# Ledger of designs, part 20: VHH binders against Formyltetrahydrofolate deformylase 1, mitochondrial (PURU1)

Target 1, 298 residues: Formyltetrahydrofolate deformylase 1, mitochondrial (PURU1), of Arabidopsis thaliana (Mouse-ear cress) (q93yq3)
Amino acid sequence: GESLDSSVSPVLIPGVHVFHCQDAVGIVAKLSDCIAAKGGNILGYDVFVPENNNVFYSRSEFIFDPVKWPRSQVDEDFQTIAQRYGALNSVVRVPSIDPKYKIALLLSKQDHCLVEMLHKWQDGKLPVDITCVISNHERASNTHVMRFLERHGIPYHYVSTTKENKREDDILELVKDTDFLVLARYMQILSGNFLKGYGKDVINIHHGLLPSFKGGYPAKQAFDAGVKLIGATSHFVTEELDSGPIIEQMVESVSHRDNLRSFVQKSEDLEKKCLTRAIKSYCELRVLPYGTNKTVVF
Key: E = the ipSAE of ESMFold2; O = the ipSAE of OpenDDE; V2 = 0.75 times the mean of E and O plus 0.25 times the DockQ between their complexes.

## First folded at step 7 (VHH; framework vhh_sonelokimab_d1)

Design s6 (from r1 with T28R G103E; at its last look DockQ between E and O 0.01; V2 from the best seeds 0.00; counts 0 for: pae E 25.4 > 2, placed apart)
Fold by OpenDDE, look of step 7:
Structure s6 (fold): chain B 298 residues (1-298), chain A 125 residues (1-125)
Amino acid sequence: as target 1 above (298 residues)
Amino acid sequence: DVQLVESGGGLVQPGGSLRLSCAASGFRFSKYGVGWFRQAPGKEREFIGAISSSGGSTYYAVSEKGRFTISRDNSKNTLYLQMNSLRPEDTAVYYCAAGLTFERVPTSDYEMDYWGQGTLVTVSS
């Protein structure tokens, strides 16, 4: 009986690495060799070296054998390189092994972004774990959205806020175990103390093209200005309102035939897409800080 | 305030036709799947059919397939039910309903978020 040596072909799994350091000769070679030495294969490599700035950014996609290159060793090997170059950033993600990012969604009355995110999440197109939804608006339990959340074990926290009491300590307690926050039309300003207390990234969707149309009524501003393009902006939240580094922007043409209602509708459509894309990019390690108020998005 | 208001109900002879309308207000109609239900006296409410938010997909109960047609006009925030070849057993209060769609045509009352007050349809000789 010939022992059918079922040579189970090693299953290769995908990984992503992002790197940020001062520019130096040979960085790409070292990073590539690190992967190759362990039997990995690079599928994609993107590099950004700006002019007049002595900085180096890279993002690599690769496949590897987790048996030959254990997950812990992957981190160690890249960390060794990071130390060599004094890297400001060096992060590896292995989507099939690593836990999904945990997020909380903050919103007010408008739920178009929430609905879109839940839809994408359900379809596996939003690679996150939604830990909770927090809102300063009470919703009936018999709505489809609320039923959906209940069905999937996602708690909804109604947090009543006033101008005098934003309940930031309560919110902080609710989100302490998250990796980053998403503001989906929350329409409240988070204090510097909150942001410092949280200490992690907060992504916001603004329903206008920043920096031009700040505030709560960008559609109206755009309409009154007679613009031919409207848009949505996803950005990191800073202490300064609507001023954080931009992650994603989407635009759509408008005309004299459009009214304020159509502006709002088009804006909503852009918002939900823009936010979803921004979150996805973030989770895929495509977004890195650049300078004081910019981003590199691979 | 969210409102769904049915109209077009009334008395019709067997074999006749009737068109019901449902006017929606107070919510983003174009983002909701919408459908028709009916309840006869002493009977449970039953699903007739529904249409997706975009209007691209419709679903009908097996018992009503071919006689009833559902359509919508998002520009008018209106849902329609065309009923043909009406029978005495079609006598009921007809309700329109709206529910948020997650890629599917709503097919149950459980999926509906908002309901109209209903309009009476009586089929009698």
Scores: ipSAE 0.000, ipTM 0.201, lowest interface PAE 15.8, mean pLDDT 91
Fold by ESMFold2, look of step 7:
Structure s6 (fold): chain B 298 residues (1-298), chain A 125 residues (1-125)
Amino acid sequence: as target 1 above (298 residues)
Amino acid sequence: DVQLVESGGGLVQPGGSLRLSCAASGFRFSKYGVGWFRQAPGKEREFIGAISSSGGSTYYAVSEKGRFTISRDNSKNTLYLQMNSLRPEDTAVYYCAAGLTFERVPTSDYEMDYWGQGTLVTVSS
């Protein structure tokens, strides 16, 4: 229909804006006025001002009419405010218009995290495009996971590795068109050179509650120690092993009735849930690194 | 800290070629449109061309079309400018710049959030 036809209702779409700058008087008022002046309606607004840091973080969710406030104008309007405050970060996403984040998944032998992510992705619960799956372990073409990948047109790349050559240049080439990288139980340590060469976020899953259970086999360590809580940690990858900013942690109670197998099973269940929740939060712009090694998770 | 560092400038004979590189760090390069500007002695800064965040769209100033090629490699956080058939009037300081424009190609210095320090290109007469 024509734009003046009263039987055609406006289409309202959601937008998200994340802002990080030096703290100043009136930031929230300016940001909210920007949205309201264009006829947008704020549905949620979160703010964090860390003590003694003189910095400001916010995340807003709003709905708006893209005819009244075109996508490019949204960028321009928030950029003007970002320039005014010298913002360190100002990001807008409009999920119905903007392309999904592109990711690659790296794993080794164990596929419980990959399988969960593929199922959540298939169900529409993980708003990403999966460009490929990369592993240092070859898999038979007639396994369930390989059939799933082929059915959905997702390439699987076997990249054999040795202690002398982790083939990081090959991996870099395979992931060059991704927005971030997901380590879904990739048991090789990524070098500082890889991280610099990739130059984008890398998200990992660790099978334990960091920082307490660094390294491999935390479930067995926890079982042997007689703990009453087990967990999983999803975090950003840095050069220091298992020490990057934490995005999500999940815990579960255990008792004397658990044997080693039930400990491991509970740990794996936590890992797959923890990783998928971390990635969803990241894609929704809820995760903001701050300080030396912390995150805001709105 | 955010950095854009140009390299590859220097002295070139007329008709020659140079490839400039711009290494980016401290921000998510793959979300930014990026471009090249230059400033000749006694002139205002002028736009050369730019490329969208994914590299899917490019735009060049009309006077430079066909001689210069802009490309990017998001996996290396690097922007490139290939310059061919260089002339003495191409002598300038060349700057790379980045703006949060996603798939829209940035075309003005107002749209740029980050700037490099520049690299000098001299084309001898």
Scores: ipSAE 0.000, ipTM 0.074, lowest interface PAE 25.4, mean pLDDT 85
ESMFold2 (binder alone), look of step 7: mean pLDDT 88; pTM 0.893

## First folded at step 9 (VHH; framework vhh_sonelokimab_d1)

Design t1 (from s3 with T28Y; at its last look DockQ between E and O 0.02; V2 from the best seeds 0.00; counts 0 for: pae E 22.0 > 2, placed apart)
Fold by ESMFold2, look of step 9:
Structure t1 (fold): chain B 298 residues (1-298), chain A 125 residues (1-125)
Amino acid sequence: as target 1 above (298 residues)
Amino acid sequence: DVQLVESGGGLVQPGGSLRLSCAASGFYFSKYGVGWFRQAPGKEREFIGAISSSGGSTTYAVSEKGRFTISRDNSKNTLYLQMNSLRPEDTAVYYCAAGLTFGRVPTSDYEMDYWGQGTLVTVSS
């Protein structure tokens, strides 16, 4: 033959593997040998073994040649190790091959989080497909956000609500084909029946540093209390209000020179950054369950 | 009425495996975190492991050394416990339990609202 394999440059692509099991001698060596034996190269490796607990968490980032180590073989090879250690969790993602997560965004009046997420998404910095935006508030079609959604073919669904009917069954139908939900300042409390019916993760942004200042309007509470630190919290939604496992928190200092307006501005800036970072971390497999109500975030 | 019914217990040789099932009825199983406990004769009830209502999170007692795997199937209202590498010390009555913990993994008896009657697992010497 005329062709030489040396005329085709290898194409290396990134992969991510997360692993959670009971702690044992040699786990890191076995996982690294798996990657190396297939010609892969580890670019980053994070390990966490809690004190006085016999559990092991890891997240590796590596590059590999998908011709030499096909995507399905990657799954099989890590599954073999998972079985050897009785792993509680073993997940691989290969972003250039695997489908992006599909999400829906829910909000009420305030759109600062939605706008930031749309901006990051347009810039390629948020690795999701946005299937729709749902709100209990109608917006004029000539607003910046509505024109953005129209331009990119993202449906906006106005779901009019009353005190007597939050229309959760309508929302469930609209989001049935998503991988997870994002509450980008959705000010209605999701019922246990909604959470049961959806059956997948829901990620929220809370105005304030949980567990302090639970409830709907934490910036005002913090301002009235005279705090010197403000923040935002992104967390998983459970039936208990503002009590689900925390994914990300961000803080900023405030002083006597801040009025309510500047508190709100600083808090909104924290909220949009905090939510965006939480969603990115989730999609990159950096968020792992830990203990009763905690997370490991690599 | 609420029922949790364990099955799959019995006699097994050391080093063997068993798969326990827990069938739930009379409540909305998918809203509850569920888990497994065991009680050997003369001992206190011991947590084995549990899984969140969605099935997205699990927690295991460190004493089990990765030998046990918990899973659930909300479409069948069933909780499972796969036990491998069984030892005589694993001889006990195994209970399933359910607690309304709002998406958290329940890890303590006091978090459990409902209990099964138990199934006996005996690992011969």
Scores: ipSAE 0.000, ipTM 0.109, lowest interface PAE 22.0, mean pLDDT 85
Fold by OpenDDE, look of step 9:
Parts: structure tokens; sequence; C-alpha cells
Structure t1 (fold): chain B 298 residues (1-298), chain A 125 residues (1-125)
């Protein structure tokens, strides 16, 4: 009986690598060689080298054999390259092996973004682990959202806040094991101390086009201004309100036939999409800081 | 700062032996393949041999096989070249080099990231 040596074709799995360093000759060659030397194949490669700025950004998508190139070695190899070039950023994600990003969602009364995120999450279109939902508003347990959270074992934390007490320490304790935070219309300003204490990225959705329409009533501002375009902005949160680096923006046309209500409705629709896209981009390592207040989004 | 410093060069008689050392600093030496090159006056730089990051694999130029031995000590961040049966034709500046080759043995100067300043070896009667 001829032992059919079933040559089990090695299962190749996808990886992503992002890189940021000072520009130098041969960076792409080294990064590519690293993957190739381990039997991997590059599927996509994007590079950003701005004019008059000695910086290099890259994002690569590749497939590799985890038997030939163990996950720990993947990190080590890219880290060695990072050291070689003094990289400011070098991150690898292997989605099939690595744990999903853990996130907490903060929101106030409005839940349209939350609902959208939960739907996308359920459909597998948002690759995150939602650890909890935190809100300064109490919700009845019989609502659709609350039932959904309960069904999926996602705790809802009602954290009563006042102008005098934002309960930031309590929030910090709840989110300490997350990878990043998402503000889905939280409508509270996080202090510098909180941001420093948390020490990780916070992504916000603003219901207007930044930087033009800051504050709590961007739809009204836009309406009063007679604009023909409205939008939503997802950005990193900084100590300065509505001023962090922008990750994503979406726009929609409006006309003289629109009223304030329709502006708000259109804005909400944009917010949902914009935030979801921003989070997805972040999780896929498409977003890198550029300069003081910009981003590279691959 | 990254440094590769060659030592052990000098004058030797034909048929003699010499051991070169290369001391590395300023980078993770143990992660790099390392090798030796030489350049004679008026000639192009030529590959002598190299050793993998782990030291488990070596390669040599065909012309030098059997006479030269490359070794490394990662604990000392040092590369060695033992040269035996030296000939006048071996007179050259000898260079140490290091390259990220991800466990492979480097085989070309293109793969090298760092270079030493070189040490002169003169084989003369």
Amino acid sequence: as target 1 above (298 residues)
Amino acid sequence: DVQLVESGGGLVQPGGSLRLSCAASGFYFSKYGVGWFRQAPGKEREFIGAISSSGGSTTYAVSEKGRFTISRDNSKNTLYLQMNSLRPEDTAVYYCAAGLTFGRVPTSDYEMDYWGQGTLVTVSS
C-alpha cells in the first residue's frame, strides 16, 4: 500500500506590518527580504515619503507559514529592523492569531453610533472585542440595545456624572484593560489627567466637520451658516477639545430644502459610518500619526 | 553608534598564519550575519566568507575554502577570521561586515548594513 504522503499544503495566513522611521535607502528592501527569507509573500505594499520631510511610512500586507515563521519570531525580526533604522513605529498584526483589540465604548444619551457599531460588530465587520459600554445615562433593561448587550455578555456601566464630578477615576478603572477607547457621542470632555492616566489612544466621533464646526451644536452652526456640505469627523482625542489628529471624515450635500432636523438626521447617518470606518482602519493598522496634528491613513 | 573594528592585521611571511578579529558595538550583533571581505590594491573588493547570526552555518569563497575559517562569539560581540597558508596574493585590506539576513548566511556585500574600516594584511617574504 503506497503511503499517499498527503503533502498537506502549508496553510498560509495573513499579516500586516506598519513601519515609521527616518527615510533611508534600502528600507523597503530589508522589510521585503525579511518576509521573503521566511517564505512569506507580500500581497500589498504602500509607502509614504513626503517631500521635504525626512520620514518614511509603510504598510505591508503579506502571507506566511506560521510553522516556518513563528509569531514570536515575526515580532523579533521586524523589531530588529526597527532597531536598525531607529523606527518610531513598528507594529505587526496577525489577525488569525492575535487577539482582537479590546475596546470600551463611552456614550451619553444618543445611541445611534452604538447601535451601528454593535450591528457591525455582530456581522464581523468590526474586528474588536467590546469589553463594556459606559454611559452617563441610565437605560431601561428592556430596550433593544440593553437586551443585545446582555445577550452578548457586554456589561453596561451607568456612571452618573456631574459638572463637578466626571467620575474619571471610576471610568479609568473600568477601561484599564482595553487597548483603546471609543467615544460614541459621549459629550463629556476628558481631562488631561485622564488621558495621561489611560495612556492609550482614544477615538472620538464629532458630529460636524472639524475644524470648522466645533462644540456641541455643529448641525445648527452649519444650518445657520448656509453650508452646502455637512459632515462627521472621527479623530484622536487630545486635551484640547475637538482638535486631535483627524482619522476619517465623511460628507453629504445639503440644500435650501433641508431643515435643521434633516441636518441632524443626515449628520447621524454620517457619524455612524465615519466612526465605524475609523475604528476599522485603526484596527487594520492603517492609521499612523504624522507630525504634530495629522495622520497617515493607508 | 555602530562600530566594527578590525584587528590582528600585519606583516606575515608566506606560508604563515594570521587571526583577525572584528569587535562589534552599538547594535544587536547576535541578530546579524557577519562576514569578511578584502580589497587588494587596484582590485575590487571580494567576498571571503560569512557566518550566520547563530553561527550554525558558514560559507566561503571557492578560492579560500580550506585555508580560511570564520567563527564568531556572540557573547563577546566578536567575529574571527583564521587565515592559514598565507600567500602574497592574500595581501589586502580586510574588512568586517554585518548584515540583517534573518538567520541566513550573507553572501554579498549588498546584504551588509555595517562595515569596518579594515585592517591591512601584508604577506611578504
Scores: ipSAE 0.749, ipTM 0.896, lowest interface PAE 0.7, mean pLDDT 94
ESMFold2 (binder alone), look of step 9: mean pLDDT 86; pTM 0.872

Design t2 (from t1 with K31R; at its last look DockQ between E and O 0.59; V2 from the best seeds 0.00; counts 0 for: pae E 7.8 > 2)
Fold by OpenDDE, look of step 10:
Structure t2 (fold): chain B 298 residues (1-298), chain A 125 residues (1-125)
Amino acid sequence: as target 1 above (298 residues)
Amino acid sequence: DVQLVESGGGLVQPGGSLRLSCAASGFYFSRYGVGWFRQAPGKEREFIGAISSSGGSTTYAVSEKGRFTISRDNSKNTLYLQMNSLRPEDTAVYYCAAGLTFGRVPTSDYEMDYWGQGTLVTVSS
C-alpha cells in the first residue's frame, strides 16, 4: 500500500503589519525581507511618505505559515525592525489567531448606531468583542436592543449622569479592560482627566460634517445654512470637543426638498455606516495618527 | 547608541596570524547577522565573510576560504575574525558590520545596517 504522503498543503494565514518611523532608506526592503525570510508572501503593501516630512508609514498584508513562523516570532521579528528604525508604531495583527479588540459602547438615548453596530457585529462584519454597553439612559428590558444584549451576554450599564456628575470614574472602571472605546451618540463630553485616565483611543461618531458643524445640532445648522451636502464624521476623541483627528467621513446630498426631519434621518443613516466603517478600519490597522490632528487611513 | 568597535588590528609579518574582535553594543546583537569586510587603500571594500545570527551558518569569500574563520559569541556581543597565513595583500582596514537578515547569512554590504569604524591590519616584512 503506497503511503499516500498526503502533503498537507501548509495552511497559510493572513497577517497585517503597520509601521511608522522616521523615513530611511531600505525600510520597505527590510520589512519585506522579514516576511519573505519566513516564507511569507506579501499580498498588499501600502506606503505613505509625505512630502516635507521625514516620516514613513506602511501597511502590509501578508500570508504566512504559522508553523514556520510562530506568532510570537512574528512579533519579535517586527519588533527588531522597529527597534532598528526607532519606530513610533509597529503592530501586527493576525486576525485568525489574535483576540478581537475589546470595546465598550457608550451611548445616550439614540440607539441607531448601537443597533447598526450590533447587527454588523452579529454578522461578523464588525470584528470586535463588545464587552459592555454604557448609557446614561435606562432602557426597558423588553426592547429589541436589550434582548439582543442579554442574548449575547453583553451587559448594559445604566450610568445616570448629571451636569454636575458625569460619573466618569464609574465609567472608567467599567471600561478599564477594553482596547478602545466607541462613543455612539453618547452626547456627553468626556473630560481630559477621563481621557488621560483611560489612556487608550476613543472613537466618536459626530452627526455632522466636521469641522464645519460642531456641537449638538449639526443637522439644524446644516439645514439653516442651506448646504447641499450633509455628513457624518468619525474621529478620535480629544480633550477639545469635536476636534480630534478624523478617521472617516461620509456625505449625502440634500436639496431644497429636504426638511429638517429628513436631514436628521439622512444623518442617522450616515452615522451608522460611518462609525461602523471607522471601527472596522481601526481594527484592521488601517488608521494611524499623522501629526497632531490628522490620520493616515490605508 | 549603536556601536561596533573593532580591535586586534596591527602589524604582522607575512605568514602570521591575527585575531580581530568586534564588540557590539546598543542593539540586539543576537538578532543580527554579522560579517567582516575590508578595504585596502585605493580599492573597493570587499566582503570577507559573515555569520548568521545564531552562528549556525557562515559564508566566506572564495579568496579567503580556509585562511579566515569567523565566529561569534552572542553572550558577549562579540564577533571574531581569525586570520591565518596572512599576506601582504591582506593589508587593509577591516570592518565589522551587522545586518538584520532574519537568520540568513548576510553576504552584501547592502544588507548591513551598522558598521564599525574599522581596524587597520598591516602585513609587512
Scores: ipSAE 0.779, ipTM 0.909, lowest interface PAE 0.6, mean pLDDT 94
Fold by ESMFold2, look of step 9:
Structure t2 (fold): chain B 298 residues (1-298), chain A 125 residues (1-125)
Amino acid sequence: as target 1 above (298 residues)
Amino acid sequence: DVQLVESGGGLVQPGGSLRLSCAASGFYFSRYGVGWFRQAPGKEREFIGAISSSGGSTTYAVSEKGRFTISRDNSKNTLYLQMNSLRPEDTAVYYCAAGLTFGRVPTSDYEMDYWGQGTLVTVSS
């Protein structure tokens, strides 16, 4: 092909790099020199070095000319730095070139999280491809959500479950070609066998501030108990219920002036916002697991 | 296991010549700029010169009058220093070093990621 010359404005595209290694002198200098030496410009740079640990985490955002610094050379240059420092993790994404993450959405009866995610996806605010929606509840074809899914070619799979058969093998087959799974109010517990068989990240939304209130806690019961603070937690799924590393938490005050309807609306608003933000952060490489059960969220 | 091993040092008469070699292993030599430093007794380590990863560019310390020539052979993972017209003030331990500078010639010790153990050059009658 034809290269751009100096009389044409260069096409600059964004890149993101995440780095995790044992802490050492000069890591930031080497990483930033790599970008600058190739004519890239850093727009943002975040670093975290945990206290009493000898580890280093960073996330950089930069723009660059892919003619001057081709996508494969970007990988090679950062891989050489990764070798120099014995990196535990080094990941580059270039959103305009790299394929979007593919996800499946699981839910039960409540659809407020699904609806929010579909609207954000339609608006281009969630950089994912939604391969399907799976539910253990059948929905009438004439609902807004079902018409939305049909118009956009997103399959809806009803998987009838019982307490004796959660049909996890059927679900595994439906989601095998995804990058991660989103539980958008899926009220069945995924087994350890499912998690091992899937082998990739699963992100959940919980209607409370974990680690408090593990398990299900209906909004009506909280309302009747007179709570003054409600919350939502989005976290990675592990074998232990509601105990995986937390990605995002949100809170809202409630009072005696809330009736049941306003209380439920506030709870649903927290859940949909919390889950959506967690997924966006994950897709932008802002979420880095560390320690035994913690995350860095840049 | 990264290694840079200098060789070719020794005793030489004033006005003589020496060729130092630096054998590299354990890293992608062809991706690194490489260079030579020296340290005379009681003095700070000083930059002599360096060559880019491709071999296409060289930089020498201002104090050199063209007496030294740096070259590399990426197929043999080897850096060379040809030293001519040697003087007693050239007596020092000579170090090779490698720095990942992404096509630029590395010109300072802060840019160097790996160092050799050094080889002694003595210039005396």
Scores: ipSAE 0.042, ipTM 0.588, lowest interface PAE 7.1, mean pLDDT 88
ESMFold2 (binder alone), look of step 9: mean pLDDT 86; pTM 0.878
OpenDDE, look of step 9: ipSAE 0.769; ipTM 0.904
ESMFold2, look of step 10: ipSAE 0.022; ipTM 0.533
ESMFold2 (binder alone), look of step 10: mean pLDDT 86; pTM 0.872

Design t3 (from t1 with Y110W; at its last look DockQ between E and O 0.00; V2 from the best seeds 0.00; counts 0 for: pae E 26.4 > 2, placed apart)
Fold by ESMFold2, look of step 9:
Structure t3 (fold): chain B 298 residues (1-298), chain A 125 residues (1-125)
Amino acid sequence: as target 1 above (298 residues)
Amino acid sequence: DVQLVESGGGLVQPGGSLRLSCAASGFYFSKYGVGWFRQAPGKEREFIGAISSSGGSTTYAVSEKGRFTISRDNSKNTLYLQMNSLRPEDTAVYYCAAGLTFGRVPTSDWEMDYWGQGTLVTVSS
């Protein structure tokens, strides 16, 4: 009746589904029917089928009524389709129900990326729980960033490192309760043993357009060299320096009208925005492995 | 087909002189600034000097201390490098290059559109 239509409004919450399998006829139809059969509504749908591969990638955003389609049933229904197509990857996240990703932030001296991430996190624009901040540089307890961390209950761990002792086992212990690790201008190279021991994704920010500018390149040196284009790259960390799959890249023009101060500011702004966007994309399940060293970013 | 062909390289004794030539063809030589670079074994190519399209302006690398003179003859499409007081450290492959710089003297390798294959100069010890 009329009272049901007027008095009982469904409570709709967002869901995200990511799917990767060998390509076949009818995959999109089957996935969309799954959502529609439970009264869900698709708000966005992205598909990628590479020309030279027989693989299918998709990411759907939908809203649904969790009373009508309980969280566990969502998993079961997509798992049934995953088994039918022999899927290589099928992941559902429901942000209002599922726990946020836990991350740790590593940095050295420069904190522009950390500050940007903390502000975005405070504003609710970065859907993570920050478990701690780790640095090989000590900071005075009354600095702005340290006061922010104290106010929000985020531990800061000073881990004094040398070239002979990177203290990677200490870092591993500090980050064991995280879903992934973020290098927000951490200037020490993580060893293969660290990466193996951590066993989860590590995301870095590099000041340059990889692969063209591997390694460090201080802003002053770039300024003195007279470059006309600067960039930043956020990527997954692997044993090969600055060579892991790229998540996000950003570029900006510079010219002779930039003095050193404006040049440095543009470079720092590029890095902090690039890293923040990469982390957000990762948490929203937009970043999928592709090929040997590529990503699909929906 | 654009060509820049260096000649005049060879073996010379320390303290001697050598004149290199660069013959240009396949483009309007008189519209281009032209210059000389050199590359010693195991080193990066370095700028020696250049001359404007009209021949009215010349720029030299500071390190050359007036030992080298660059000139051009637009009627013969030829660039010259006169080298005096040669030393063993002048041993290198010498390249000519041309860049369309609208009357400016081209002073950087990124300003150059065309390059020669080079001629070897050896200064015997």
Scores: ipSAE 0.000, ipTM 0.068, lowest interface PAE 26.4, mean pLDDT 85
Fold by OpenDDE, look of step 9:
Structure t3 (fold): chain B 298 residues (1-298), chain A 125 residues (1-125)
Amino acid sequence: as target 1 above (298 residues)
Amino acid sequence: DVQLVESGGGLVQPGGSLRLSCAASGFYFSKYGVGWFRQAPGKEREFIGAISSSGGSTTYAVSEKGRFTISRDNSKNTLYLQMNSLRPEDTAVYYCAAGLTFGRVPTSDWEMDYWGQGTLVTVSS
């Protein structure tokens, strides 16, 4: 009986690497060689080298054999390259092996973004682990959203806030084990102390086009201004309100036939899509800081 | 600052032996493949040999095989080149180099990330 040496074709798995350093000759070659030396194959490679700035950004997608290139070694090898070039950023994700990003969702009364995110999450289009939902608004248990959360074992935390007491310490305790936060129309200003205490990225959805329409009533501002385009903006949260680096923006045309209600409705639709895309981009390592207040989005 | 400093060069008679050392600093030496190159006056730089990061594998130029031995001590961040049966044709500046080769033995100059300043070896009667 000829032992059919079932040469089990090695199962290759996908990985992503992002890199940020000072520009130098041979960076792409070195990064590519790293992958190749380990038997990997590059499927996609994007580079950003701005003019008049000595900086290098890259994002690569590759496949590799985890037996030949163990996950821990992947990190180690790229870290060695990072050290070689004094990289400011070097991150690898292997989606099939690495845990999904853990996130908490913060919101107030409006839940359109939450609903959209939950739908996308359920459909596998939002690759995150939702650890909890935090709101300063109490919801009945018999609502569609609350039933969904209960069904999926996602806790809902009602945190009553006042102008005098934002209960940031309580929120901090609830989100301490998350990788990043998402503000889905939370409508509260997070203090610098909170942001510092949390120490990780916070992504917000603003229901207007920044920087033009800041504050709590961007739709009204846009309506009053007679604009022909409205939009939503997803950005990183900084201490300064509505001023963090922008991740994603979406726009829609409006006309004189629109009223304030239609502006709001259109805005909500844009918010849902914009936030979802921003989160996805973030999780896929497509978003990198650029300069003082910009982002590279691959 | 990254440094590779060669030592041990000098004048030697034909048939003699010499041991070169390369002291590395300022980078993670043990993660790098390292090797020796030489450049004679009026000639191109040529590869002598190299050793993997772990020291488990070595490669040599065909012309130097058997006469030269490369070794490393990662605890001392040092690369060595033992040269035996030296010939006048071996007269050159000898360079050590280090490259990230991810466990492989570097075989080309383009793979090298860091270079020493070189040490002169003169083989003359």
Scores: ipSAE 0.715, ipTM 0.882, lowest interface PAE 0.7, mean pLDDT 94
ESMFold2 (binder alone), look of step 9: mean pLDDT 85; pTM 0.867

